# Designs tried in a protein design chat: VHH binders against Cytoplasmic dynein intermediate light chain DYN3 (DYN3). Part 32

Target 1, 312 residues: Cytoplasmic dynein intermediate light chain DYN3 (DYN3), of Saccharomyces cerevisiae (q04949)
Amino acid sequence: MDNCNAWDKLLSQNESTINSTETATITAIIYSPSSKTLHQFINICFPEGSNSILDTTLINYATIGWTNDLKENYSVDVYTLIRNTDDALDLLKPFLQEHSSKVRWLILLDWTLNDQKLWLNELSYAFNKIKQLNDDNEFSVWCLNSGEILNLQRHTTVWQSVHIDFILQTLRSFCYFNDSSLFYICEDHTEEKREEAQRLKYQELLKHFCEDRDMKDHIEMVKRSEILIPKGCDSIGLIKTVDERFEPTEVKEQHFLARYMDFIPTIDKIREDRKTTSGIDLDKLYPLEVFKVNIQEELGKMFAKYRENSRI
Below, E stands for the ipSAE of ESMFold2; O stands for the ipSAE of OpenDDE; V2 stands for 0.75 times the mean of E and O plus 0.25 times the DockQ between their complexes.

## First folded at step 15 (VHH; framework vhh_7w1s_2)

Design j5 (from u1 with F29W K49R; at its last look DockQ between E and O 0.53; V2 from the best seeds 0.00; counts 0 for: pae E 4.1 > 2)
Fold by OpenDDE, look of step 15:
Structure j5 (fold): chain B 312 residues (1-312), chain A 116 residues (1-116)
Amino acid sequence: as target 1 above (312 residues)
Amino acid sequence: QLQLVESGGGLVQAGGSMRLSCAASGTFWDYAMGWHRQAPGKQRELVARITSGSTAYDDSVKGRFTISRDNTKNTVYLQMNSLKVEDTAVYYCAARYWLSKDYDYWGQGTQVTVSS
């Protein structure tokens, strides 16, 4: 591991500043596949009135705070990381090694990115890597734009219910075995009031997750696009109710990953299908963006923000 | 349960093309479809497989054969180009649940004969 990253240097130089936080602050890390996804998540799930200084770059830092219904004050240090490379999580290694407190992890997936085929591998990698970096974690998987499921079914012939169910069972199984919450975030734009209500619900969900509260009351499985499964609330039996042929225990096996990837439609097939069925250019609608940023610069910025916020 | 019925086999000259079809009795979205072949005195072998996300081919037919599926018709196809005498075999359509390793459903087979 090249000990020479900007982050290591910054930490070494400013160790006293980083460790000087007197107040027990909750640490949350958002691991996002894209800046757009992150931005959307922030807009939907962050508490109202929170001043987010996040600019959705590769690495970002912000502090959010609220008072809960129990009149408890919470302050959360939120770090965000865009998943642009396989080694992205390594950037946080020095930071995580210094933190002994429980870290709340928010792993984001996005139905609009057409990368469903990679989700299981990505989650497996992330969870394993994170566990190696820090031993005390709380995990949650957030699937953004779950409403896209309907679009995929309507506008393509390659996406069928069996694929959607399979992904759901896979994610549920993965989260079940990794003691992770699973949340599908579906924006309802049909009615303003409904949208607001939903937003508030998601915000409360985030707060409760950060507070490490019992979230059993948040269990919902209304439809394929509306799934809220807090950790500890699922079972193999329940997972199998979707398709009994699915074997949740196999999700832990390497051969399952191969089969998963084989079964999920590829982006190319989706593109071809959409062109033929709707004439819509998928690349225009769902551009796959790759972050090409200076990692060292971004780390510097993050650290600077951290310092500024720690002085307040 | 799927019933599979192959069609399109016959006699073709070397270098020629042939298209096989396999019609399924029901929806096979959750199935991987495969074409197998068995030549006289040889073991049955997988020639091509198609799932929702990928296709796979035996090395012997790679670049010459194309497997495709039409979900609206519940039909899987095998386009065979540049046929060789060694491609002579009974070709079988088969289906398996995509998570299963073994094919559970088989067609009756169709004879493909490639003459020199």
Scores: ipSAE 0.023, ipTM 0.421, lowest interface PAE 3.8, mean pLDDT 81
Fold by ESMFold2, look of step 15:
Structure j5 (fold): chain B 312 residues (1-312), chain A 116 residues (1-116)
Amino acid sequence: as target 1 above (312 residues)
Amino acid sequence: QLQLVESGGGLVQAGGSMRLSCAASGTFWDYAMGWHRQAPGKQRELVARITSGSTAYDDSVKGRFTISRDNTKNTVYLQMNSLKVEDTAVYYCAARYWLSKDYDYWGQGTQVTVSS
């Protein structure tokens, strides 16, 4: 705790000196399943150069500034956390105990990790834990690499449209009842102009989310790999248009979680047959990223990086 | 409305093997498919179940029976190895919509008889 107190004091003093009256301040926390996912997310959605000050360690911090299209200046205090244990979110407890301001949560999922069976359980745990740790939250779920949907259907016999739609209806229902935004991030690398336009769009989406701006111009509910649903823009009726038999209100119940995990396939990369890949422990196939870390050393590294980034 | 037709049953010596097939009239991606059996004078019981994402087995058949599916042929299989006389029963293929509690579609059954 004492290390966290010194950190908070330094941040408030530095923030007040540099940008006290002309810059609005935002706190954002990115919770990622892996270092690679986090790196990709920052590279796609954050301003150019953000990766150089937010390296992909277990826990990190940086201040990132931007000016939006309304000429408003923002200073965004970005905390990053990579899920390395079942209790990884507890690492943020000392920081969150000192905050009374709104925290913007960017909770990442990644279509390429072959862990979709675990997504509902992971989200349920994360949202519940965050609500215990902090009262004033703005939630969003960001599903990276959603172009993988096409690869799964094209190159396996296991993944079908019914599975993709079921995951979508489940995520939409979860976000609806938890007052969260849901964003699929799909990169198109075929043309430089199109790729850059996509990144600018996702950067504007991130800014609007962090700034609590209206995002209705960004809504996409039809293109399965490009779903963009800001909080408050979905409904039970809209979710049911994908498959009327799906009941969104059941997503909150424990029996639904078991059915979700039971229905969602996992690919056995060792077995190349038409049989489902059941019986493979997903945690053994795709383990949590392993960090041999001293937590106080990691917090110390984050502070040292903060001083380096804040030089005048 | 899904229709199910079993085949592959018959007489086999104890210790032997047999494979049952269940042909479905349509795709069953949104169903749990199960093999049930009913021995003479006993209640019907679930033996093995397969979904898009998992399998499950009754304890009495674990390690001996394997359920599988061929999604391109709309067919579910039950490979039965190391058969015992107690495995003698009529075997039924059944389907349940994945959110439903109950199996709603049933085949007519195929007899499996294991001789000592």
Scores: ipSAE 0.247, ipTM 0.686, lowest interface PAE 4.1, mean pLDDT 81
ESMFold2 (binder alone), look of step 15: mean pLDDT 85; pTM 0.861

Design j6 (from n1 with S100G; at its last look DockQ between E and O 0.61; V2 from the best seeds 0.00; counts 0 for: pae E 9.8 > 2)
Fold by ESMFold2, look of step 15:
Structure j6 (fold): chain B 312 residues (1-312), chain A 116 residues (1-116)
Amino acid sequence: as target 1 above (312 residues)
Amino acid sequence: QLQLVESGGGLVQAGGSMRLSCAASGTFFDYAMGWHRQAPGKQRELVAKITSDSTAYDDSVKGRFTISRDNTKNTVYLQMNSLKVEDTAVYYCAARYWLGKDYDYWGQGTQVTVSS
């Protein structure tokens, strides 16, 4: 019965693309560490067919429509940005200058990139930069492929539960103090029926986030690969239940970043350990360097695509 | 509560090598592990430190000493090469909770004597 309901919701998402005149408009920006991460995120969290119009270029734009369970139609202007350089977010400045409405930020992290040591610094930079570029923001951090947590622990000697918990407590603290949601996305590929139900769960989560809806029914704080913490649902006390020795308020301090990077396993140690095991593919650690593209050409493609979509 | 036991000390000629071991009573992923030494009439000093995947050394031993660990054996090592008479000391293994301010757990020490 749940599968039948899931299919009905998926089909209703496609109805809003037939140019209903009764639509609310949302601006969403996806900031991804790689093209692969972006593609995976759209495939699992966005309505079916969204990847055909959101290709994986450096910067892209498309309009995606859906109808929610309250029969409200939404038209979502989705901007996607691949982290190419430290200044990649500046590419969005012309678009943000033309928009005066609230922007929903979907900041992606990916457990398979083996770059967890860099996460806190990258989040701090991104949030600070975004706050400089735009005044009205709704933040969320989406950690894709969190099922990789088990692979890291089983296939290396350097990844232990204390490292997983420390990352979790750090991300929860960062999001708590920055008024951000935190979502772990864990795909279950063992059965198509469960895979589809899980995709529809994440699509519902995405819709609620974009629509500014109450998300209290989506909280998951115990299953470490499936963490779901909407903005405002966490606390210092709840974060400390993972490990009382962790002090959430220290995440704001400069010395914490160095200790975070020092504690999280390095690529070099994983590579040395991996040479004695076959489980972890370190080749995927450096996704941003693969995108050495002509930024002016990519912006031209995006503007052309934006102009086409705006005529719909 | 973490308990530490050092081994591997003894007499060695200058220019020689020695490896110290520190066995822990449990896992120490939550700790910065350090080797300290105290020469006769001197204050105890940190000579090498290791966390999950970073190391630091006192300038007097940099390039000659290497700290390492084996998490499966709950053991920390100090490989000491190119030993000098000035390295003569009691060497202590110590642990500090990685967010803590002080080393709270200490071994009883092992004597290292470097003869000329």
Scores: ipSAE 0.010, ipTM 0.393, lowest interface PAE 9.8, mean pLDDT 78
Fold by OpenDDE, look of step 15:
Structure j6 (fold): chain B 312 residues (1-312), chain A 116 residues (1-116)
Amino acid sequence: as target 1 above (312 residues)
Amino acid sequence: QLQLVESGGGLVQAGGSMRLSCAASGTFFDYAMGWHRQAPGKQRELVAKITSDSTAYDDSVKGRFTISRDNTKNTVYLQMNSLKVEDTAVYYCAARYWLGKDYDYWGQGTQVTVSS
């Protein structure tokens, strides 16, 4: 007996209300590893003036809107989901089945979480699962706090340039083969003006992504920590320029995942190394917090909010 | 291109300890390192391997041998404790690109003899 989750029940009870949204809205789903990461993303990338009701809990809903340069009005329904369990995405199944429009997926990674070793597996799982749930998707991977790369290199002996490059090539390859954009988000805190300019850039990037604008000529690789690679802009040849020994096609293979995991430093090693080298606050090296909340309740709340907002 | 040179082998009594070193030339970071051994009349076998931070051991040496690496010195080590007569072999240092399946570079080997 396929135990219909609370979400299924809610949808079944409110089918009439969900279908009543007359206005063709863009649907975006942000899949975040943590609430903190999500909060940061929202603060950096959401359009200015957007009224976000996101409380960065396990499940959230918000509507953002803007007018583009062509005087077109965009409205985006934004759903957020914290990566709590491997089954978290399954909870969205009924929702996605009812959605006929293309879904914009924003998959967040965070350099500060020190979970780099798991990134490839997590991305692979997420992308595959999402494709199973919905066949009309636009993917983007957003790597937050890319500035942490420098910190890792400076304050640890375990992180070397080869690791960073390897991760980059891996992510690029993954995104290339999955027709996904890859964005490294780095906050520049050196100057207020620079920070603002950067924020505006990221906000525009988000808007363009949501609008499904063609960004084929918009590849930017300024630093290892500042990389913007829209879908369609990368190539195997370009990826190999980092390290020619890297074989992008292998990223699809299971053996590659094993090698990836073996090569990328563990959190424990990072912690050990930092204790010995920099006396750096270990608070940044905490394992990923798993939300032990009732996800069904959170989905219910999200749905309630959605209904409320749809009536306005 | 990576050249590997082993050192530290020799004769040791059973129960003794020995430390092998392997000095590598070139870009050491790009490689996972392994110690292999070949006993007389036996096939070469992987004894221990080390990647960036992970280690693995053959069951026969687990708990007795420790592989480590010093990236600053481009050197990989094999600390061998509680040596047994059956540990007698030529020990080879090997390197493989971390994504590779095979070891591409090999040292000349160093003889380790454990006497009863």
Scores: ipSAE 0.044, ipTM 0.510, lowest interface PAE 2.7, mean pLDDT 82
ESMFold2 (binder alone), look of step 15: mean pLDDT 85; pTM 0.860

## First folded at step 16 (VHH; framework vhh_7w1s_2)

Design r2 (from j1 with F29W K49R; at its last look DockQ between E and O 0.32; V2 from the best seeds 0.00; counts 0 for: pae E 3.8 > 2)
Fold by ESMFold2, look of step 16:
Structure r2 (fold): chain B 312 residues (1-312), chain A 116 residues (1-116)
Amino acid sequence: as target 1 above (312 residues)
Amino acid sequence: QLQLVESGGGLVQAGGSMRLSCAASGTFWDYAMGWHRQAPGKQRELVARITSGGTAYDDSVKGRFTISRDNTKNTVYLQMNSLKVEDTAVYYCAARYWLSKDYDYWGQGTQVTVSS
């Protein structure tokens, strides 16, 4: 595929007109694992009708205007990008080099894709790559379909509360050390008025994030499927209240990734609408040799202890 | 403290099969569970391990041994098929909190003897 022409075609085909008297400008980039995840996110969090101009199978761009609850007008340049290949973020390089400015990153995860084992590696890659591409970033991680947590626990014997808590502590720690917000999006479809109210809530959350407004009124740290933690509102101590054995500072260490992937339940199939596994061979990530090295060291200590005890 | 008790060892003819069991005193969702063996005159070696994320095997037993778990019974199994005289050893079940470098919990061992 000839991706060097994608930006020219995108910009020429996706123009929009913003009719606003008093306008501030914002740049936002949505990085999604799939077109379906992107569609759901836009439908939930963006103004009505945004899907028609932002949906994509690879990359798209549109300018969206909105007026917030304080009657302030915003012009939001929104780029949408699908993780189609390991180097999908490189498609943004021509834009970011020419338009060096503050960028709001909305990095999407999706509980229904069966890819939780890949999340930490993919977040680490994305954040690292983004920091290389642009200096002034405002990060957020959005976990879609978090209601799936209940389904995983109800319909499998593999998913337990300890796994859900571990993912939460890992994501919170990752976001804490990378100065990122963390938001779980859970739709409740039981009542029409409740469904509309929650969509308005998430639209307000999105606007506050993009507008750099205080979001302390939106904090939720207890309801596991509805976690909302704005940047700066978490701490090592709060993260450890979920499970004290977890050490948040270890998330920064190279060996933590292997332990994360080894603990998260095995998946048989990643959903087809996700295009790539980021070049990770799941069968090769957890060889016995890694465990044998660690165990030989520990067994040596155990043997010394046992031999001393048996002589006494 | 997690207590581990092995069972199922004994004498078996080469080419035969045997299943070892490791009963834990509590749940082990948070642990890497391993089967280790020590033959006379040899160093102890890890032969198989299981976590929530998967399994791994030493090359000498791959294809012949299968590690599995039953979380409702808090038990880990080692199914050993096509046994060889070289598989003769004391087999130990061990547990390590999966985020720790420490391997703190060991069973007492069960003897497996393969005769030809």
Scores: ipSAE 0.215, ipTM 0.644, lowest interface PAE 3.8, mean pLDDT 80
Fold by OpenDDE, look of step 16:
Structure r2 (fold): chain B 312 residues (1-312), chain A 116 residues (1-116)
Amino acid sequence: as target 1 above (312 residues)
Amino acid sequence: QLQLVESGGGLVQAGGSMRLSCAASGTFWDYAMGWHRQAPGKQRELVARITSGGTAYDDSVKGRFTISRDNTKNTVYLQMNSLKVEDTAVYYCAARYWLSKDYDYWGQGTQVTVSS
């Protein structure tokens, strides 16, 4: 798809929904690994009655609004982006360059996907890329289908509690150092009433995030599948309570990324025949070299490519 | 502390096969396991590694050696096929915490001798 066409479509959609109201418009961007994930997120977390008809296309736009408990009116411009290519974020470059207000970022992960090994690298890349594109951001990471954690543990011999805890500590650490919120979204399908209550909870969570409210009341850190950690509410000490051997400060280091990728299993099979980066260091996985990219260089390449493809 | 005990070494003819075992004193889900070897007059070298995420091999043994683990038995194996005289060494089982760079736990080693 022509990047220009996608952007033009986005702009066209935005123009149609811009209300002349004096209310400060909040901009939110949802970055999703799949259309299905995005759809699920919308169904769970968007306010009821919202006129948001979001197509699960590569790039989309919607407006949501509400009145909060303080009788303040909020309107949010929501842009959605599906991660189908490594340069997907570049589609937003023209917009972000012109955007002067703080952007609320929602980065989605999905436990039903078999990509947990890539999460740390993907988050690192996304955060860095976004920071390069825009300097005023509020970040949040949303892990969809966290209930799948239990299924993985029960129905596979590959996934163990140690892996789940390790991922949790990794994500918490990453979010802590990047001043990001971390939310696990777990659906309760046991009873309709419970499901509804849960949806309302998550809707409120989204609203408060968009409003940049104090979210201390939303803190949940006890259950592995029900984690709600607003920015500023975590600490190294708290993170270490899961496993004291874990060193949160190491998540910034390349060797940690290598260990992360090597330790996290795949659902389908453990690869018995992996290529090594070199015959000298067997503790380094071949794929790691692919991720040991000069981010700046890669960004430069991406930008160059974008400039070639876009006249905007 | 994790205790490691190797077994299965001995004398084998070139072209032959041998299987080494390493029994751990406890669960080793938290550990990456490796087989190292040290030939006379040479430095100790890592030949194979296994984690929950996969396996890796030194180029010198790739296609000939297979590292595997049995979590129910807390045992790591090294299947060695098409053995060469240059494979003669003391083989050591080692473990490291998954976040650690260095191996912290070592077995006593088992001698593997490949004759021409």
Scores: ipSAE 0.481, ipTM 0.794, lowest interface PAE 1.1, mean pLDDT 83
ESMFold2 (binder alone), look of step 16: mean pLDDT 84; pTM 0.854

Design r3 (from j4 with F29W K49R; at its last look DockQ between E and O 0.33; V2 from the best seeds 0.00; counts 0 for: germline match VH .389 < .438, pae E 5.3 > 2)
Fold by ESMFold2, look of step 16:
Structure r3 (fold): chain B 312 residues (1-312), chain A 116 residues (1-116)
Amino acid sequence: as target 1 above (312 residues)
Amino acid sequence: QLQLVESGGGLVQAGGSMRLSCAASGTFWDYAMGWHRQAPGKQRELVARITSDNTAYDDSVKGRFTISRDNTKNTVYLQMNSLKVEDTAVYYCAARYWLSKDYDYWGQGTQVTVSS
């Protein structure tokens, strides 16, 4: 036995009991593609001083307190996880069993990583895995650096509005069928006052999401770099207004995934570990079979056309 | 409806090269574009396709044929090198809406004949 250990034990116990009595407790998990994306997200959307800029670990934990605009106090247990392997989510299993309440999932995507081809597969894997790990989930997808959309269109000849719209319709459909919110985060650094107002806006959005408050006043479906669609606020009809040819119900199908990945441009070489993340081999998703038509049916049409012309 | 017009076919010596062109009546960003061929007595087969900046080839032409596109001219190309007698066929340009809900569009075809 050790007297120093006993003293440390008493201090830890007293601090824990005081906190748990006076503050509503929320569990949130941030699932990020990179440390940089995570750092940016916390800096933009969490209260000042929440940033963990020196943390290089794949998993981290912090308790963050805030007071909302109704003067209510919250204690948010935040788990952060950096995706670098297929099994990263398994690291959270021990921590998930410490809570009996709803878990708020903040699943990050980042427009600057040039991995848009992988987004649908990564989301599908992550949502399915999370549902296996925990029963009571509130999902949200946060697309950071959506201002990159303008850069892709201005600085390449390959990225066009149809690709941006297709990604948006895909993400909206995925979130709609998985009961998830979808938020695009676009930073404007042109002036300090607008930057502060923007951060306060996103902090309020995050607090409303975590606190289970109504977010219908935070809807933006028109400004393509600033999309904000809380759970329950989208529809198949609204998604199709972007391009009527898009069929939202097909997003869950394997043939759609292959076509999604084939249609989305890529400018930079995707690293091998990113190509196989989420249990799929990208090299096997680009076979000719995705494009092949029913040649027997097409030959039948041509023969009928030829015979009609020849009979005249 | 997208209309497709092939050009560039003809007679060529084995080991030679030929470039086929497919002019489209409009933009085809929303389509997967492909070159198919039909040899005498055989069914039509896909040999190359391009979607946005992604390409794929049939094993029989891999390394010899190159598909490319020029979106400013609404044109798809098939560069055929090291041609063999077995490449003799009518070559068709085709477009398929990437969600497979729409009618596939075909050109009229252009004959490629490889001698020797």
Scores: ipSAE 0.156, ipTM 0.617, lowest interface PAE 5.3, mean pLDDT 77
Fold by OpenDDE, look of step 16:
Structure r3 (fold): chain B 312 residues (1-312), chain A 116 residues (1-116)
Amino acid sequence: as target 1 above (312 residues)
Amino acid sequence: QLQLVESGGGLVQAGGSMRLSCAASGTFWDYAMGWHRQAPGKQRELVARITSDNTAYDDSVKGRFTISRDNTKNTVYLQMNSLKVEDTAVYYCAARYWLSKDYDYWGQGTQVTVSS
């Protein structure tokens, strides 16, 4: 009885839908600390007209598509995963083992979650785990709500510029050594037109990332809250311009991790934002077993639902 | 160069409380702050340290001493409760770059004497 790999079926179904248009299929995985963060990211960065109705489940699936300036059609299979435990990535193991194409990884961080102390460890773990699961990856780190940096500085006595710079240098160093892009997503709500322009910018950024295009034109390193550093565009020298005392090479060392965690402030704010629509408190560590779902089945269901509701 | 000046030391009875203060000459955001002490005939030892808001204590003072900092005043404090005779020492305020292991800046020290 040919255990027809539910993934194969899912993939075949997806292919059948895509094959109607000579469209290159790209796979992207969004690893998000919270549902709220994910939704925000989708709202900001997904192309207009994309079905943004994602179920607030642990794993979600969506497709986005566009035609680029070269009149090439792109279709992206987007899988989303909420980080509820350190081992959440293991849920994707069956999928990644069967997946043969390059995966675009989007690792999300959120300045509003006050988990900055954990970022380096989380990133290190995620990157290492992903590399173990799949050997063909394109990595990007997206920091949502970077505007919160200013709020932290203004409204707290604990957060200082040195912390912000330290985090920035740490993330830059991490991304530099892991050949990852780093993007700070800052929403400008001052004017509707500006907001729209910014959204378009970030949408374009996402598209270009997915297309694996040269992104040198997107470089922004001047504003602390609006950092855009595509893969390959940073250097140790540039990183050290923020604070010369910082040693980027140490980011790989265990002692640095300890210092990072020790130095970054902990603001215990009721992280209300980590609640899923399902009522799951993502601040609570749940055993992986609690989320043991047939991923293949769930993805299938999601895919079916998406297709039913998809305007694309 | 960061200058550190300790205050608040003196004589106190066993079981009593004392609060030490260390004023920095400038902003010390870049520094982890520590209180060290040196008893007669003993080596200097770290008793408490504070980074941004994370604190650590030597086991001998854990539960009795509290280190805190006021960034608006560039001051670090050591609240010492339930003092013991063995706590008698010169107490030093020290600062280190947050990524450094060693303390680079030291105060002159303040004498704390706990009488039986």
Scores: ipSAE 0.290, ipTM 0.721, lowest interface PAE 1.4, mean pLDDT 83
ESMFold2 (binder alone), look of step 16: mean pLDDT 84; pTM 0.859

